# VHH binders against Uracil phosphoribosyltransferase (upp): the designs that were tried, part 1

Scores and structures below are computed, not measured.

Target 1, 214 residues: Uracil phosphoribosyltransferase (upp), of Aeropyrum pernix (q9yen3)
Amino acid sequence: MVAAVRVIGGETPLARYVLKVLRDRTTGFPEFRRYVRIAGSILAVYIAGELGWVEEEVETPLGAKAKELAPAGPVYLVGILGASLPMVEGFASMMPEARIALVAARRVEEPGRLKIEVYYSRLPRMFDGPAVVLDPMLATGKTVAEAVRLARDRGASKVVIGSIIASRQGVEYISSLYGDTPIYTLALDPELDENYFIVPGLGDAGDRALGVEP
Positions, changes and structure headers below are counted from each chain's first letter, unless a header gives other numbers; antibody chains are not in Kabat numbers.
ipSAE, averaged over its two directions, is called F for ESMFold2-Fast, E for ESMFold2 and O for OpenDDE. V2 adds 0.75 times the mean of E and O to 0.25 times the DockQ between the complexes of E and O.
[cut] marks letters that were taken out.
Atom coordinates printed by the task and the answers are left out, and those that the model quotes come from them; centres of patches stay.

## First folded at step 7 (VHH)

Design g2
Fold by ESMFold2, look of step 8:
Structure g2 (fold): chain B 214 residues (1-214), chain A 128 residues (1-128)
Amino acid sequence: as target 1 above (214 residues)
Amino acid sequence: EVQLLESGGGEVQPGGSLRLSCAASGFTFSSYAISWYRQAPGKQREWVSTITSGGSTNYAESVKGRFTISRDNAKNTLYLQMSSLRAEDTAVYYCARTYTFEVTYEGKTTEWETYDYWGQGTLVTVKP
């Protein structure tokens, strides 16, 4: 059951090209990092339709007026730390006035129990506009769901999720909790492996984007 | 690969009975709480019943006294015995693997049961 998911790879060949680079095992970390940033920019173009806009008039150098659009108010990006760093920057480069919030969490999965510890956050006191939760890999959906909850608890009336690759399992989990939260992803992949990596996926996005293994 | 396969659905007259089964594979069945959910056409999925790894049971108010959840850990199978069926019980019934989801934030811990896998569902139709 695929809820409100928009798969950008079916809408533009540029997304498929970005995926080719990111999925390729031979792509080195400088190039991987650059294309995670590019993926963030692509997501901004598509997610913009979920954000509020108002008409504004501007005067051109010719002295003529034109009606264009401006953000209706603040827009917040919520980066889930790890590989989201370049993705957040790519998104923000398309909307420079966006405010950036951060969440860092660790997860431990045991038979019969999943633990999430949010060990660092930098969040506004109140989200007085829409929030875009960004995580390159929407795998089990558990960490993203917590970021969504944190944003909603702080007043965000609209939350949108952006990922590079989402799993079917992760999308189903989010939909079961937040059926009114749109998910934009470049690709939707069918499954997770025994380590909860998305398959075919792209491997460990953090290792590949940052050039270090913890 | 985690799999959950429901069976036993069908058509039944009001007041009738059905027994649903859910065959589980690909995980240590005895370590997990397992739940039944149902979804009528055009409605949200709703919780029906949960049985813990230790065998404790809990039920939605709408089914208490009519439905019995059970498990056979030797067969990796979950059951739902439904009796005194009513028209409002018509739905697709799903089994779901559940477990404790624990979140710690700012030194405070909250937990609840959640799910990560569910089956294809089995249709139960109670004739008007």
Scores: ipSAE 0.106, ipTM 0.517, lowest interface PAE 4.8, mean pLDDT 87
Fold by OpenDDE, look of step 7:
Structure g2 (fold): chain B 214 residues (1-214), chain A 128 residues (1-128)
Amino acid sequence: as target 1 above (214 residues)
Amino acid sequence: EVQLLESGGGEVQPGGSLRLSCAASGFTFSSYAISWYRQAPGKQREWVSTITSGGSTNYAESVKGRFTISRDNAKNTLYLQMSSLRAEDTAVYYCARTYTFEVTYEGKTTEWETYDYWGQGTLVTVKP
């Protein structure tokens, strides 16, 4: 099974504008953070379709009844630290009751392979609903895959991935492991460079979002 | 709006029984874990019991064997059946919508129960 990928930039000019700002090397970290947050909010609108909803009746101030939707249960956001922080906030602003989980991972170089090590996690003992894994950059897919694994192992009813930019390689990797995991991204870029950066991408999302210079 | 409303509190003699209720509204009750907490005068709020969305139950050691937590999803109501009540059980009892997180750092794991909504509480007084 091949994972479904929705490229939002192809559907709304706003997403393309967000990408314009984020991809621009002249964008400073304050503006970068702002637009990462906006990206998170945009993703929330689209990913909401993957989440469970129930009809709920409410009484308006006029005393009339209206039927709208409410979440069927808890929704979890799994943010990959640290560039996802504003992204998670953007998403959460659209769904304020979402529960936020965090994962920090590092790359460990081993002979012949790149290993991802999760050295910090704040995760529910058991997911009582769907999990949305958020990482601005879906590059190799290995870090995101690890987060997906953790969510699945802990009982997430559904896992959805949200990124600002995904690479084709990253999408393929996720698909090879978790074909039933939908991927929502603002852009799909064609390749990774020798340092596993997405090209054209937007550089190092962590450095740019957190204001950390190498 | 999410609401939790405790009831059933009152005065009882040691060895007596009391049943607390927590009426929930504004969310899909059956999808959430719900817990009882209590706060005695001059003490910190303490966890009493939790029932998960799946119906699993857990109890503080101090109330194990005496208290029973249950839920009626059709009525959106949480219950706490208290028996063999003791003076030290005197407290304001709260129900809370809860969930458990675990934090792992470099292989070391710590578990935390958190909440997002509390009720106003109901007072239980155990005295002769």
Scores: ipSAE 0.491, ipTM 0.821, lowest interface PAE 0.5, mean pLDDT 93

## First folded at step 8 (VHH; from k1 with F101W)

Design k3
Fold by ESMFold2, look of step 10:
Structure k3 (fold): chain B 214 residues (1-214), chain A 128 residues (1-128)
Amino acid sequence: as target 1 above (214 residues)
Amino acid sequence: EVQLLESGGGEVQPGGSLRLSCAASGFTFSSYRISWYRQAPGKQREWVSTITSGGSTDYAESVKGRFTISRDNAKNTLYLQMSSLRAEDTAVYYCARTYTWEVTYEGKTTEWETYDYWGQGTLVTVKP
């Protein structure tokens, strides 16, 4: 199956404004971090349609009844450490009861291959609700694919991916493994460079968000 | 807001039975894992029993075979049927919305419990 990709930059000018700030080489790390958080909040608005909701009646201060929606059950955010930290916070600010799971991965050098090893994770024993995998940059897709696998192995029947920028290569990789997993991203860029960075992209999201240098 | 309200506690003779209830509101009860805990005077709170959203149950060794956890999702209510009660079962009983987390580091996995919300508790007193 082919993964459904929704490019939010084509749907709202707010997403393109966020992208302008994040892509701009002159944006310093405090502002970059702030706008990664904002991107997470935008993703929450768009990804909400993939999550389960139930109708609930509430009483207003006027004593009148109103019919609204509440989450159908637990919602899980799976953050890829570390660039996802502000993004996860931004998403969670829109859904405060969401539970946060964490995955940390590193490269494992192999002859002629790039391999990703998850060396730390903090996950619910069982995902008894939908999981949203959040990574600012869906580049090769390898780390995100491992996070999707981990969530599905623990019972997540619905997994959604959220990113700020996805590459065409990363989308193809996810589609080859998890073609029924929707991808929401602010932008879809055409290429990866020799270091597997997305082009035109925004540089190293981790370094720019956390205030470190490589 | 999420609310968990325990009831059904009271005084009972050794060997007697009680059924505790936990009324849930403010969340989709059927989708959550719910547990019973208890706390004797001067002791730390201890886990008693858990029921998952799918209906699977587990029990502390000290109550296995004597206590039965169940849920009625239509009534948003959790139950604990307690039988063959002993003086050691005297405690305040709490229901809680809980989660089990797995932390894995360098191939080693440790399980951790966390909880979101507690009830106010209901007192069970088993006479000596």
Scores: ipSAE 0.273, ipTM 0.720, lowest interface PAE 3.5, mean pLDDT 88
Fold by OpenDDE, look of step 8:
Structure k3 (fold): chain B 214 residues (1-214), chain A 128 residues (1-128)
Amino acid sequence: as target 1 above (214 residues)
Amino acid sequence: EVQLLESGGGEVQPGGSLRLSCAASGFTFSSYRISWYRQAPGKQREWVSTITSGGSTDYAESVKGRFTISRDNAKNTLYLQMSSLRAEDTAVYYCARTYTWEVTYEGKTTEWETYDYWGQGTLVTVKP
């Protein structure tokens, strides 16, 4: 099964503008953070379609009744530290009741392979609803895959991935492991370089988001 | 707005029974883990019972066999049926939307139960 990928930049000019700012090497870290947050908010709008909703009736100030939607259950955001921080905040601003979980992973270079090690996690013991895994850069897919695994193993009813930029390689990797996991991204870039950075990408999202100037 | 509202408290004699209610609004409570807590005067708040989103139930040893937690999905209401009440059951009873977190760092894991919403509580007094 091939994972469904929605490339938001292909259908939303605002997403392309966000990408313009983030990809620009001259963009400083304050503006970078701001637009990573905006990207998170945009992703929330689209990923919301994957989440469960129930109809609820409300009374307006005029005394009239209206039917709208409310979340069917708890929604969990799984942020991959640390570049996802403003991204998670952007998403959470759209769904303030979302519960936030965190995962930190490091690259362990071994001869002939790149290994990802999760060295920190703050997760619910059991998920009582869907999980949205958020990582600005879906490069090799290995880090995101670990987060997906953790969510699935802990009973997430559904797992959805949100990224700012995904690589074809990363998408393929996720598809090979979790074909039923939808991926939402602002852009799909064609390749990774020898250091596993997305090309053209936006550089190191972590450094740029955390205050390292390009 | 998410709300939990406890009711059904009152005065009862030892050995008596009482049924507490927790009315939930602003969310579908059956999709969440919900717990009863109680706090006696001058004591710390203690866990009483939990029902998970899946419908599993758990009880503190002090109330096991005497208390029953249940829910009515149609009414979005949680219940605590209390029987064989004792003086030591006297407390303000709260319902809370709860969850368990786990933190793992370098292979070491710790866990704790927390909450995001509490009710205002209902007083239960067991006395002759």
Scores: ipSAE 0.519, ipTM 0.831, lowest interface PAE 0.5, mean pLDDT 92

## First folded at step 11 (VHH)

Design q5
Fold by ESMFold2, look of step 12:
Structure q5 (fold): chain B 214 residues (1-214), chain A 129 residues (1-129)
Amino acid sequence: as target 1 above (214 residues)
Amino acid sequence: QVQLVESGGGMVQPGGSLRLSCAASGFTFSSYRMSWVRRAPGKGPEWVSTISGSGGSTDYADSVKGRFTISRDNAKNTLYLQMNSLKPEDTALYYCARTYTWEVTYEGKTTEWEEYDYWGQGTQVTVSS
């Protein structure tokens, strides 16, 4: 077990309720999309502990002072385009000033190996704060690993990964490359199929979130 | 709440100098990139200069290189713009802005732009005889 993995389904029944809805093959659009967004919000609550905070005093309407917390600086959400869109929105709704970066990747056919090509990105020139890489499905981990690399190469001193479902294989792959990068996921599933889908998983998160299923 | 307050504008003869200040509050100033942006009468905003949170990296529009210097004092939460050798075309309302610098890469080709999420009210600089 990778020490940097946190499985939220073991910490709150709300995560398991969200998983029940998302895994159920009968859940259709737009309900699937709505619950991907909710999953993003849950991740924000749990991932917040990895982010930097400073105390701030505020004056209440009563004229009294209270000490609360504010982000220590910029926070960047790095969304893996396609299925992550509702998830990114759900996360951002909990931290409205977070900046949204985007990465789009496609599978490139190579004999005997899965290869990923990033063909579009919208990234800060420099990550002046922590980066949260969001991908609903951490399957092989290859696209997420590339997003982590891009953030680190641009100066991110802290990178955190959030997913709805991660595979054991994907977690091990990330750990082999970026063992100091925490992974937060609602569920950790044991297998990938021949097409690199997570099993039992939830099917194709992108297709289901965009209404392909009905 | 984030607040940016510019000051130091005024009327100056061509060839003169001014120093603009921007007092920042409501956020961790040293964590953010900052820019000066100006708006001449009847024109849209024009980027002038940007400085990194630490102050270690600066960049300037070609029209002001060699004449303007951006700096910051993170202990005082203040951004500065030293403007020398002022010209009539420098006449504008000057804004302090909190900045994110983005790069978009598509099919191997990269472009960049800046996003400003908070602005001050501006300080007027007028260069005339």
Scores: ipSAE 0.579, ipTM 0.815, lowest interface PAE 1.7, mean pLDDT 90
Fold by OpenDDE, look of step 11:
Structure q5 (fold): chain B 214 residues (1-214), chain A 129 residues (1-129)
Amino acid sequence: as target 1 above (214 residues)
Amino acid sequence: QVQLVESGGGMVQPGGSLRLSCAASGFTFSSYRMSWVRRAPGKGPEWVSTISGSGGSTDYADSVKGRFTISRDNAKNTLYLQMNSLKPEDTALYYCARTYTWEVTYEGKTTEWEEYDYWGQGTQVTVSS
């Protein structure tokens, strides 16, 4: 099964504008953070369609009844530290009741192999609902894959990936492991460089989001 | 709005039984883990029991294992606590709470805890001769 990939930049100019700002090397870290947050919010709008909702009747101040939607259960955001911080906040601002889980991973250099090690996690023992894995950059896909694995192993009813930019290689990697995991991204870039950065990408999302100027 | 309303408390003699109920509303009850927590006079809150959304898994504090049974009727949006062989030390205000169970792992070391985002008003259980 091939993972479904939704490229939001192809659907709304707002996403393309966000990408314009984020990709621009002259964008400073305050603005970069702001637009990473906006990206998270945009992703929330689209990914919400993957989440469970139930119809709920409410009484308005006029005494009339209205039918709207409420979450079917708890929703978990799994933020991959630390570049995802503003992204997670942006998503959470759209779904304030979502629970925030965190994963921190590091690259371990091995000869001829990029290994990812999760050295910190704050996760539910069991996911009592869907999990949204958020990482601004889906590069090799290995880090995101670990988060997906953790969520799946812990009983997430559904796992959805949200990224600002995904690489073709990253998408393929995720698809090869978890074909039933939808990927939502603002952009799909064609390749990784020798340092596993997405090209054209936006550089180091972590550095830029944490206040390191390009 | 999320609401939890406990009932079924009372006074019983040692060795007696009580069945507590918690009526839930304002959320999809079956989607959430639920817990009973109690607070005895002069003591901090003590976890008693937790049940999964489906009811398929349950956990108990050592102090109540074999005596208490947590259950739920999702069709009725109700949580239960069957308390048998009650002891004076079981005297407390009993709360039902919507529950999230978390684990933090750092460099291979794991810590677990429960988080309760909504509580009821509690129901008093008094065990006395």
Scores: ipSAE 0.671, ipTM 0.881, lowest interface PAE 0.4, mean pLDDT 94

